# Designs tried in a protein design chat: VH-VL binders against q3z8e7. Part 31

Target 1, 156 residues: q3z8e7
Amino acid sequence: MVEKIPMTASGYKKLEDELSTLKVKRIDVIEEMRLAAMDKDMRENAPYHAAKEQRGQIEGRIKEIEHELKYADVSEYTDTNTSKVNMGSTVKLRDPKNGECCTYTLVSPKEIEPLKGKISASSPIGKAVFNRNKGEQIEIEVPSGTLQYIIEDISF
Below, E stands for the ipSAE of ESMFold2; O stands for the ipSAE of OpenDDE; V2 stands for 0.75 times the mean of E and O plus 0.25 times the DockQ between their complexes.

## First folded at step 19 (VH-VL; framework fv_denrakibart)

Design W3 (at its last look DockQ between E and O 0.51; V2 from the best seeds 0.00; counts 0 for: pae E 11.3 > 2)
Fold by OpenDDE, look of step 19:
Structure W3 (fold): chain C 156 residues (1-156), chain A 122 residues (1-122), chain B 113 residues (1-113)
Amino acid sequence: as target 1 above (156 residues)
Amino acid sequence: EVQLVQSGAEVKKPGESLKISCKGSGYSFTDYWIGWVRQMPGKGLEWMGIIYPRDSDTYYSPSFQGQVTISADKSISTAYLQWSSLKASDTAMYYCAKHKFRFTEHSYFDYWGQGTLVTVSS
Amino acid sequence: DIVMTQSPDSLAVSLGERATINCKSSQSVLYSSRDKNYLAWYQQKPGQPPKLLIYWASKRESGVPDRFSGSGSGTDFTLTISSLQAEDVAVYYCQQYYSTPYTFGQGTKVEIK
């Protein structure tokens, strides 16, 4: 079978929403095409050609989304804080030395948003926390040495 | 309510062709893979293959590849299993079943048809 | 292909007693990246289609009684009925959905002793 496409539950939902939106847009664009086609000179009908192009773009994106949804690898949602860190997990890390905390969410490469703390599971932090339990101490290698953090909380 | 309703029992002779059906209702038919499972008399379950009704993407078990054809008509929410030439060894109960989720990693079956008994004898 | 082997082939247990069914896969069905076992359990009563009991090796499907539980990881899995009831007489199947073909175990017949 085709290779699975990793994504978060939220990412999956986002794709579903986008798909829904695009399907509506497709209807609208088709109507625009119909209206534009009422013009006798189709060869020079810029609105018709524009709408046709837009339809093509929408159709293409719909197919892409359907493909992604079809082969998605999505983690199940859980409300338990006792679960291991997985794709879609939000992890609170505490520095045992100074007590400072930071929060990260593990996401797929397509969903990375560093400013919002959304990081790849393949990132140094992601690798360090992945499949770990709450309360475990992790180590992250940085150029200046090794940082130690405690997984204080896991959520979805 | 989700339901899978299969066509009735079939009595055939070797060499005859057959197409049985599975109609889904109560859910978005095109969004979920449908599988076919064979169960010979007094035997266990055998995964035959699956189809994604939306685009008719189909996968077969190697044991059934070329032996049967799985298809779907999404306009009437129906999946099919067919033989071009039946054998006596095709005598079995055939189940259609729905995947729990749309994506492939969740390929376990949450709803099943009632089964179609196919009897092939001379 | 991943071969699923159940043991025993048949099991007779007294009412109210524990029933244990084992399932072994020829290859690991644990997806390490997700820490999930792609293993399901089904119950099939005479004259009925199979019914989903357990998925992800240990998660009960909705409506399944608490006396049913799944455990195990990697290649070794167990379905446990903590207190066998009369209505539990059936054949039980494990199934991997890690890779195609999504093979079933040969089944375990559970009867009342």
Scores: ipSAE 0.021, ipTM 0.655, lowest interface PAE 4.7, mean pLDDT 89
Fold by ESMFold2, look of step 19:
Structure W3 (fold): chain C 156 residues (1-156), chain A 122 residues (1-122), chain B 113 residues (1-113)
Amino acid sequence: as target 1 above (156 residues)
Amino acid sequence: EVQLVQSGAEVKKPGESLKISCKGSGYSFTDYWIGWVRQMPGKGLEWMGIIYPRDSDTYYSPSFQGQVTISADKSISTAYLQWSSLKASDTAMYYCAKHKFRFTEHSYFDYWGQGTLVTVSS
Amino acid sequence: DIVMTQSPDSLAVSLGERATINCKSSQSVLYSSRDKNYLAWYQQKPGQPPKLLIYWASKRESGVPDRFSGSGSGTDFTLTISSLQAEDVAVYYCQQYYSTPYTFGQGTKVEIK
């Protein structure tokens, strides 16, 4: 099985938009290189070397995005079963000791905002809740020990 | 509307070459793996292989590796199945089919072409 | 390669009666990290290309009648037609899409008694 990259539909669309923009920018940079190459010595041509460096960055990013899109796993969160945590799910965790709750949303890497509770599926909390049902007790391994929570609610 | 339109029936002799086509429309052709399936007369379905048109990444069934070539021309949204030297045992119906899920090779087929009957006889 | 074996090879069922088709894989097709069985069922009517019925072992494709259902997990799967209709006369195939080559079962021919 080829390893997949979990991603929300929003995250996927952002990558598509970036890819489209980069492909247009690549065309412009290649033209800048062509125009600069009309000078005599390309190795001493500052505009040519600047465009070449920019092209390298663009090509690298395009390759990254195309890989991420090819191996993106977005189809799973069209699953309407809200009893199971998945990408795009919002999960409410309850501490059984004191009844306090906290809320997290599983998002794509580019959408991570830990202070707003938007976490990746690979974070300690994300790993612990992924593919779990409402009512399950989970354990989260942190440097200070093991924390226990109950999944109180799942939504998206 | 998603459509896969295959080239017409072929009657060939052993040793001849052949290239049949499958043109996709109504969807983003380069975003989906497309595959070929053989059905010999009176027999079941055989998975031959799949191709990702964006970069031509290809998986073949071991039974068909070296026997056929799967290719695609993304500029005209067309996939191909070709033989360099046909055998009488290649007589079959050949279907192309589109993966359901975008990008991933781990998918089932949701749309099928109408089939291309290839007959190889002396 | 994962071998897919269907049983029976052929069955005859009276109109309105239940038809049951089994499919067994030589290896598990359950991708446990996503809790998905990578198994599909297709219907092929005479003179037509195959048509998708069921994916993820149990999820019915849009437009497929409620009488079709899939069940099972791991290596043992079942397609059930709860009340056979005349238009259900066809050959049914299971397919795994867990690892290449994405092999099909040999098919089960369903006929009306």
Scores: ipSAE 0.005, ipTM 0.549, lowest interface PAE 11.3, mean pLDDT 85
ESMFold2 (binder alone), look of step 19: mean pLDDT 94; pTM 0.957

Design W4 (at its last look DockQ between E and O 0.15; V2 from the best seeds 0.00; counts 0 for: pae E 15.2 > 2, placed apart)
Fold by ESMFold2, look of step 19:
Structure W4 (fold): chain C 156 residues (1-156), chain A 122 residues (1-122), chain B 113 residues (1-113)
Amino acid sequence: as target 1 above (156 residues)
Amino acid sequence: EVQLVQSGAEVKKPGESLKISCKGSGYSFTDYWIGWVRQMPGKGLEWMGIIYPRDSDTYYSPSFQGQVTISADKSISTAYLQWSSLKASDTAMYYCAKHKLRFTEHSYFDYWGQGTLVTVSS
Amino acid sequence: DIVMTQSPDSLAVSLGERATINCKSSQSVLYSSRDKNYLAWYQQKPGQPPKLLIYWASKRESGVPDRFSGSGSGTDFTLTISSLQAEDVAVYYCQQYYSYPYTFGQGTKVEIK
């Protein structure tokens, strides 16, 4: 039995956008192969072989994305309690000492993008904010110590 | 040209079975979810459920779960809606429609069938 | 289930005038990390199946006249026909596709006054 892949609505759309981009790039690579093949001597045709390898990588990624889109389970991330942090929530955290703010979005493991603030519910920040209300002061345990923040805002 | 062609109008009595069809053409039938929508006379649209023809994975609205069966035969590019025992309250127009987005169960409808009128009366 | 409520139930507008249809969802259909509203609008002319007009709340489907526009976010959405034409006489439905079941609004009938 193939397990459903947990995903937020935004994660699903990220895969769709990547798929669309890859399909366009595939068209370009197939045309590059066609142009390179117009050189009648294929045995030393480095451009043809480079494009063939790139096409293989693109086809492999397309297949993977198509599988993940087919088995994505997005419905469990619908928030039935809009007052609390949940999967798919975007949380603004304020440091009460200096007023600096950071924004994070709780996403499935396959959607994690730490540089864009997309984190899992199992991360230290994710664990600390999950099921909390706006205005709560939270403590986040990290390897360097304990950090204190206030949940400034929650959006979905 | 994308086209969804539904089977013709049906007149039935309560307790009878019925299976109506929706044949897709002009697109890759197995790559898109296809859904069924009910419209009772003079009423609005009701989402009934969807099916992925490649593997027959199916989702129903809670209002229709156990009341109808959605199925597909990918070899002939056809989706089905069926009742084992019709009720007078099943009298309605039934539309099939395909998702716009390829592969995904999370989409809106871009092409609709012409509708199948089902009349159930004594 | 997310309940979609349209207003008004019916609307009579003079030819060439602006028609405005509202749709309110019982829960937000905005996925904030992608800034996307999971809302579509359909037109159903008498005796015909529905036709897609708008998706993502504000994006017009190919072939739909530019007098049709969608706006709004979160729970409150609007379909606007900037200059009503005779062929726009129809019932208009909003639909959310944020969570199953993908519910429709009850419909708004638009007529020429």
Scores: ipSAE 0.000, ipTM 0.484, lowest interface PAE 15.2, mean pLDDT 83
Fold by OpenDDE, look of step 19:
Structure W4 (fold): chain C 156 residues (1-156), chain A 122 residues (1-122), chain B 113 residues (1-113)
Amino acid sequence: as target 1 above (156 residues)
Amino acid sequence: EVQLVQSGAEVKKPGESLKISCKGSGYSFTDYWIGWVRQMPGKGLEWMGIIYPRDSDTYYSPSFQGQVTISADKSISTAYLQWSSLKASDTAMYYCAKHKLRFTEHSYFDYWGQGTLVTVSS
Amino acid sequence: DIVMTQSPDSLAVSLGERATINCKSSQSVLYSSRDKNYLAWYQQKPGQPPKLLIYWASKRESGVPDRFSGSGSGTDFTLTISSLQAEDVAVYYCQQYYSYPYTFGQGTKVEIK
């Protein structure tokens, strides 16, 4: 049995969408192959070979996505603001000392986008906020010491 | 509309072979796992196993491993449950059921077949 | 294997009253990394296949009346019918889908008192 692949609901949806897109593209590429194959000299038919290669790439990606979806461990979307921080949650952290706020979204390793505040649940921040409630104070260890934040808001 | 339609009731003798079917419609058959659940007369539900029609990946409960065979024909959107040699103890209602989530193995079922009653008696 | 044990085996409740069914798993069905409980509840009326009521321990399936609710975490779960209706007469099953083999509780028969 293959190990489950954790991902957000959003990530799962993206894979579904990509899969749908690829399936359509596959049809198009197959048609391109058909058209190119109508040429008398197939051995020297660059368009045919290109289309064939593209089909192979598409098929490969489809299989990968299907595999990921098959073994996905998905966190479903919840619209409840009273829920604990979970995979897919967006958390707003407030520094009680200076009032500064920062926002992070917990995602799977494959979905990490630091510039957009998408962080792993296994990150220091992720670990600190995971399974915490709104209003709780958390501590994050940094080289300069321990930072304290309050979970001001939780959303999905 | 999503539907799972199972084959009709069966009356068999011990030692006979049997293959019952479950046809899915109203959804992408290959995208959802199909499970089989046994319910003996007056008893509870028993998880037998599941199959992914796309690639025929199959998992069995240890209690049913080697006792039955689960298969699928995706070309006709049909799942199967079969016995090589029936026993009287196989008398039960058998349900096929669809996984709620696409692709995933999370086996909670949102749609169920009407059930196939299998009676095995001498 | 994870054993699911329901209690009581049978329950008689007056119309309009609360019905409570418990389900206990021999092992935790909480996936801590996701904070999700891999537990579902089903309703089976006489002569009918089971019907999905609750999944992820507390999420109500579409079309299921609000009077049905699921709660609990880890090893202890509860299905609650806040106001029992006549059409709620059925056998109810919990099911874990945390690990293979997936297993059902033995069922709880709910009747009108």
Scores: ipSAE 0.035, ipTM 0.653, lowest interface PAE 3.4, mean pLDDT 89
ESMFold2 (binder alone), look of step 19: mean pLDDT 94; pTM 0.960

Design W5 (at its last look DockQ between E and O 0.01; V2 from the best seeds 0.00; counts 0 for: pae E 15.4 > 2, placed apart)
Fold by ESMFold2, look of step 19:
Structure W5 (fold): chain C 156 residues (1-156), chain A 122 residues (1-122), chain B 113 residues (1-113)
Amino acid sequence: as target 1 above (156 residues)
Amino acid sequence: EVQLVQSGAEVKKPGESLKISCKGSGYSFTDYWIGWVRQMPGKGLEWMGIIYPRDSDTYYSPSFQGQVTISADKSISTAYLQWSSLKASDTAMYYCAKHKFRFTEHSYFDYWGQGTLVTVSS
Amino acid sequence: DIVMTQSPDSLAVSLGERATINCKSSQSVLYSVRDKNYLAWYQQKPGQPPKLLIYWASKRESGVPDRFSGSGSGTDFTLTISSLQAEDVAVYYCQQYYSYPYTFGQGTKVEIK
């Protein structure tokens, strides 16, 4: 009912997963319609009409989700066309429980300086953030337990 | 048009169970987180927790974790707050409230129920 | 937990005068990606449930009189009633919705005189 929708990484991911599933299902249903349409008698083509109805429901839900994602909080704070974490990226991680932030830079093995936040892509933090977008929630397993963060910012 | 209607006042004894309700209408109940807020007599507001009715994903304040259960029945657009064993210190006004934004737990409350007064004494 | 601390606990203000309520969070509630402060203000009149006044620290909810305004960023926020009316006698609460649990301030009681 609101025009802008702030979302966590978890909320956005739920919509993305549903959208991906629906797009795959849409492809299957369109093929079912094509195969059914090869029958000459369309008035008695129950398989065609059933698939057409299912496609209509799928298309409707896809449009709803695409609208929600278009106006979601995540899309409004993107700073670059390529917002994914990669080599050379500096990432700001926010703890969703207390809002505290920390900053890391993904560097080559020769440049690793853990006390200055320069880490490899193979470190626990590096693995968790690599190829992720702003707003995504990540989970890092360390000896003391599981840490959760939201990718707050990505800079290059 | 948006309404949250809570169940009526309750008078209970320590050790009894209780389940109070909050029925939402005039909006898409399953799309919005709904929360519970306690207000002890003469005191401020305390955030107890929230639930997403579509899948029952629930977050509790640490102060209330294990003390109450938040649940929802999406088929009748109703959220619940329940105690297995009431204490005298549970005497308070309890409000339900709806998040403004769809899907996200990162929201404030735009509509509130009228409150349910729970009195626990013997 | 982010602790929300309001000041003062109570204040008495003459009709038509300015009332100022402060709210301080123990940690920033500014979400830098959206450049939004996840801070709301509520009014609770005697015997009534709370009512939303302000969200995103400074945006008035529909139907809220223009004498109510919110300001501040990060950790320091202010609710201002520019010209106090009799119907503004209430307790006012700030709330952060940045990080669970979404804590309220302890409240500020506003009275006339």
Scores: ipSAE 0.000, ipTM 0.489, lowest interface PAE 15.4, mean pLDDT 82
Fold by OpenDDE, look of step 19:
Structure W5 (fold): chain C 156 residues (1-156), chain A 122 residues (1-122), chain B 113 residues (1-113)
Amino acid sequence: as target 1 above (156 residues)
Amino acid sequence: EVQLVQSGAEVKKPGESLKISCKGSGYSFTDYWIGWVRQMPGKGLEWMGIIYPRDSDTYYSPSFQGQVTISADKSISTAYLQWSSLKASDTAMYYCAKHKFRFTEHSYFDYWGQGTLVTVSS
Amino acid sequence: DIVMTQSPDSLAVSLGERATINCKSSQSVLYSVRDKNYLAWYQQKPGQPPKLLIYWASKRESGVPDRFSGSGSGTDFTLTISSLQAEDVAVYYCQQYYSYPYTFGQGTKVEIK
């Protein structure tokens, strides 16, 4: 069995959009190939070679995306008090000592954007909060010691 | 690690048929074109042709068109070069080589097989 | 067919000195739309398969020492070894991949003087 590929709903949508774009591009490239092929000496036709290369790249990427979409595991979020942190969840963490809060969104490795608070579910923070409930206290190991946080809010 | 492993040295007589192989590993075999290059003893490199294992799309040098057949079996990640009837002039080292980038027909090769020496003599 | 002609056929250079190999194509291998020269350089040591050094005329392959550089455009290209080392003794080939059939230069043998 092929292992499922965890990703966010937004990530899934991005792949769908990319796939759609690539399919259009494929048509364009095929047309370019056709136009280039109007020249009889194909062996010396740089435009044809370029177009054919582009076609190959597009087709390769399409297959990759189709594979990812086929085996995607997109978590669903329910807006209930019993909701758990999953892939795609946005979590607000509060430091019980000083009251400071941080917000993170759990994403797949390909979707990581640290500056936007998008972190991997496999990161130390991600692992600490994954499958946890609102109100739970979590511990995060850092080089300076152990940090304590309370999951104050979960959203999707 | 990317590797191309070719079949062993061949000693043949004129008129005999021959099929040598090149097995790829450590990469997506179907995504990269494979080329064959001839090097006669003490001579330079000659581009023979290329094949795309995914669909067996093949291009030959005019000098080798009809003289050899390039094929591939993607199920076992292997490319082949074969002769129906060898000539003494076919005596040479034959290299298989992998294109550097996926899907491209631009035949600059980043990985090479170790070569197969073919000797044709009476 | 595009004919690739290298010069010289052989070159003897002292250790630590610059080695220069030229390659001329009978037709331009510059694709203006991409602004790329479809030219590669290979190194072949005795008893070994060729090794890719340079592609797109000037881009160095990973793992290739900095002393190797490619330059040129259109029909005239140059491979330069800024400081020849003992391990650089080999035959060097240029190759165009602009048009079928792709063709190699006749090779340049580099030796230590």
Scores: ipSAE 0.232, ipTM 0.698, lowest interface PAE 1.7, mean pLDDT 90
ESMFold2 (binder alone), look of step 19: mean pLDDT 94; pTM 0.952

Design W6 (at its last look DockQ between E and O 0.01; V2 from the best seeds 0.00; counts 0 for: pae E 18.5 > 2, placed apart)
Fold by OpenDDE, look of step 19:
Structure W6 (fold): chain C 156 residues (1-156), chain A 122 residues (1-122), chain B 113 residues (1-113)
Amino acid sequence: as target 1 above (156 residues)
Amino acid sequence: EVQLVQSGAEVKKPGESLKISCKGSGYSFTDYWIGWVRQMPGKGLEWMGIIYPRDSDTYYSPSFQGQVTISADKSISTAYLQWSSLKASDTAMYYCAKHKFRFTEHSYFDYWGQGTLVTVSS
Amino acid sequence: DIVMTQSPDSLAVSLGERATINCKSSQSVLYSSRDKNYLAWYQQKPGQPPKLLIYWASKQESGVPDRFSGSGSGTDFTLTISSLQAEDVAVYYCQQYYSWPYTFGQGTKVEIK
């Protein structure tokens, strides 16, 4: 069996949406091909060849997405705050010293968006919070020393 | 409503070939894995294999590899289980079952066929 | 292959009493990354196909009575019927879907005492 592909529910939904979009686009491109094929000289028909190439690209991407969806390992949505931090979890970390808070979401490597706080479970922060419970104190190693945070909240 | 309807009971002799069917309805047939489970008389459940109807990707349990063939015709939302040469030991109830979700990580089965009884005797 | 072993093979319980079925896997079916146990429970009544009761070790399938509950983690799991009813007479199976091939326990027959 093919290895599972980890992703968030959000990521899965994005793939579904993309797939839907591509299927519509495929229809459009096929129509463009049909129209272009009405040209008398097919060998010099740039629009036809462009459309054909685009169709190939769309078909390729569709297959990729279908593969990912087929073998996806998706975290279930849960509103339970007592759950451990895992893939798809949004974690609020509070510095017990100064009260500052940071929010991170654990995502698959393909879904990483650091500016939005989407980080890998294999990141230093991800490793520190992974499989931890709400209320636990975690330690993150940084070049300047060890940072301590409390998991204040877990959401999905 | 989701339904899996299997073909009727079969009475066969050893050496004969057989193909039984499972027709799905009420859902997108191509999007969900479908599997076959054997249950010998008075015995437990055994996974035989699964198939993804969209591309006919198929996996067999080692115990059934080469013993049966699983296939699907997505145009008529039907999965098949077939034998080239039946044995008396193939006498059993055979169920088809649907994955609850499309992705493989959710490989529990929410809908089952009614079963097909196959009897092989001389 | 992951071997699933249930205990007991058969169980007789009085109406209204608790029934407990155990299932042990030869390997852990806990996926740590998701903190999920890839374990399901099925009920099979005579002449009927199996019916899904529990998935993820402890989540009830829709339409399943509250008296059915699943617990456990790793390699040890339990199906509990808090108050046995007459309609609960059946064979119960655990099933792992952690890795292919998927495997069932040998089944536990629950009867009324």
Scores: ipSAE 0.019, ipTM 0.640, lowest interface PAE 4.9, mean pLDDT 88
Fold by ESMFold2, look of step 19:
Formats: sequence, C-alpha cells, structure tokens
Structure W6 (fold): chain C 156 residues (1-156), chain A 122 residues (1-122), chain B 113 residues (1-113)
Amino acid sequence: as target 1 above (156 residues)
Amino acid sequence: EVQLVQSGAEVKKPGESLKISCKGSGYSFTDYWIGWVRQMPGKGLEWMGIIYPRDSDTYYSPSFQGQVTISADKSISTAYLQWSSLKASDTAMYYCAKHKFRFTEHSYFDYWGQGTLVTVSS
Amino acid sequence: DIVMTQSPDSLAVSLGERATINCKSSQSVLYSSRDKNYLAWYQQKPGQPPKLLIYWASKQESGVPDRFSGSGSGTDFTLTISSLQAEDVAVYYCQQYYSWPYTFGQGTKVEIK
C-alpha cells in the first residue's frame, strides 16, 4: 500500500493553492518556450533552454503535490518546518554590531547571481543559514575573520 | 495600441524623495520586462535596469545598484523608478521601455515611454 | 561590462546620399553559430524618445523604411542609411543585449549638409 502522508489542514490548503498556481504558471512557461523558439536558433537558444528547464521543475513539482494530496492524512499537526530556511527562501541577515542588513536568496548553482543576492546553499553564507530558523544567530568563518549575523526574516 | 505613459516632469531639491511612474497599456503588462534608461542633459543613453512585473524580479546595472529602486504594481499595470534622496546629479530625462519578447530578460526595447524630465536643483 | 564604441561622433551627409555609422563592441556579442548577434540600433530624433530600427544586427523592425539596414558580426557592426531623407536627422545608438548589463554606444549625430 502507498504510505499516508501526515499533514495539517493548513498544510493541505497550502498544497492545493500551490498546485493551482503551478498549473497556471505551466501554461505561461509553455508559451515562453513557444515564443523563444520563434526568434532563435534552437541549438544556441539560451532563453528556450531556460524556459524548458523551468517547465521541467514545474511539472515535477505538480506531480509531487498531486501525489501528496492524494495520499494525505490530514490531522491537527503543526508544520514545524515552515519557519526554516530552505531552497528558494529569501533571508534577511542583520549584522548585530552595526545593524546593517543584507538580503540573500538561496538558489540552485545555475541561478547564482551575486549582484541580485542569489547564492547557492553550498556557499559559506548559504551553508550557515540553511535549515535555520528566524531569529537565530549564525557565524561564518572567512579568511578576514568571523562574520556574525542574525536571521531577521525569511520569505518563501 | 501599445503605449507606455510616464508621469509628468518633476522639479525637486536635493534630499527629497521621488517616485516616477510608467503605465503600460495595449498589451499584457505582466508578460514583458520593463526597463529604465537615463539620459543626462546632452548625453547618451544609460541602461539602468529592468523588472518583470509578474513577480518583481529585478536586475540593476552596477552603476545604479543601491542608487534607485525599480518596482512595479501589476494590478494597475505600472512600473516605478524611485529615489529616497535625490542629488543634483540625478537631473536627467528618464525613459521606460518594454522588451520585445515575452518572459525573457534577453531582449531589446521595442516601445518607449515619452520620458520624464527630473530636475534637481537648489 | 561590454563597452560599445560608435564612430563617427557626428556625420554630415547630403540629402539622398548614403550615411554609414560604425559600432564596435569590446567583446563579441555573437551568440549564435548562424550569425545571431545580440545588437540593436535605435534612432532618437530631436525631442523624441528612442525608436527601434534594427535588431539581431541586421533585422529591420516592422514599419522602418527600407533605406535602413544593419550589417556586421562579432564585434564590428554598421548601420547604413542608403538614401538620407530630411526626417533622418537624429542621433543613432547601438546597443548590445548579449550580456548584463546591457550597454549603449555613445551615439552618432547625423545631420544634413
């Protein structure tokens, strides 16, 4: 038999809402692929390949959610992991010494963009924040010393 | 008919805040990146950055990172360029422009707004 | 950043004669093995916003007169106006959209002599 997946009523609704959103985004991404193919050589069409990869991620997530909803065992459990930094999270880090803030988004290696604050989970900052809660103080050791930050906010 | 209509000319003093707007009509506003371009008096064009209104994903030129804020309100089909504290060196014409191709940040501009003249002086 | 350099800075051409504007990029903007160059040309007439003329270095935008053509590949590009008209008095800009940040040339002013 297929294992039941325990979740809260709130968790179930969040999955339903995400599924609905992803199905709409799937339509948009398929159109992105069509438009990209119209104006470029397919072998050297970076926009087409980016959209194709995005579609694959959306299709995979849709299948995952559909499975989770089908086998959900809804209970009054609280999702204890909703406050943790995960892939795709945007974190606001505050330096407790001077109050300065930096914002980073955890992305896959192919999406790293330092000027936009998009970093990998394997970077020094990414490793330090991954799986941490809002309000936690983190330390990062670099050649110039130890950097300390407080996770001030997490967005998903 | 595709149109980008910008807010009117502004005369400001150093240190004041300002938010100028660019309203898109005649096309699917959320499907296209919108860019901002500065033209200082008597000078050429400078690419400032772009935004994707659907999710507010934003790229800045390094020269403008931290100097301005680009934002959008997709519910009213409007993009914004904002300063928290204007300097005299911000005196310029500012254009918004839309990318030709849907969804992609790798594009050129096919439609331009009429421009917003910002004058910053004592 | 890719630096775009135009030449000449100013150009005076008799009505009906050919105008040629050059644009050189500091690195290649060729993305495609089939000569897909990420280069655009814009026209800015006095008192007006810029207007797209040419994309992918050589493709003419809809509604642009046939006298405007683009050529070149890699790092060296040319905008040609085959028979200059009075309404072509403008500043012309090249722009690369190959890599972020996207950059413009400094402009070339075209005048009737």
Scores: ipSAE 0.000, ipTM 0.474, lowest interface PAE 18.5, mean pLDDT 81
ESMFold2 (binder alone), look of step 19: mean pLDDT 93; pTM 0.940

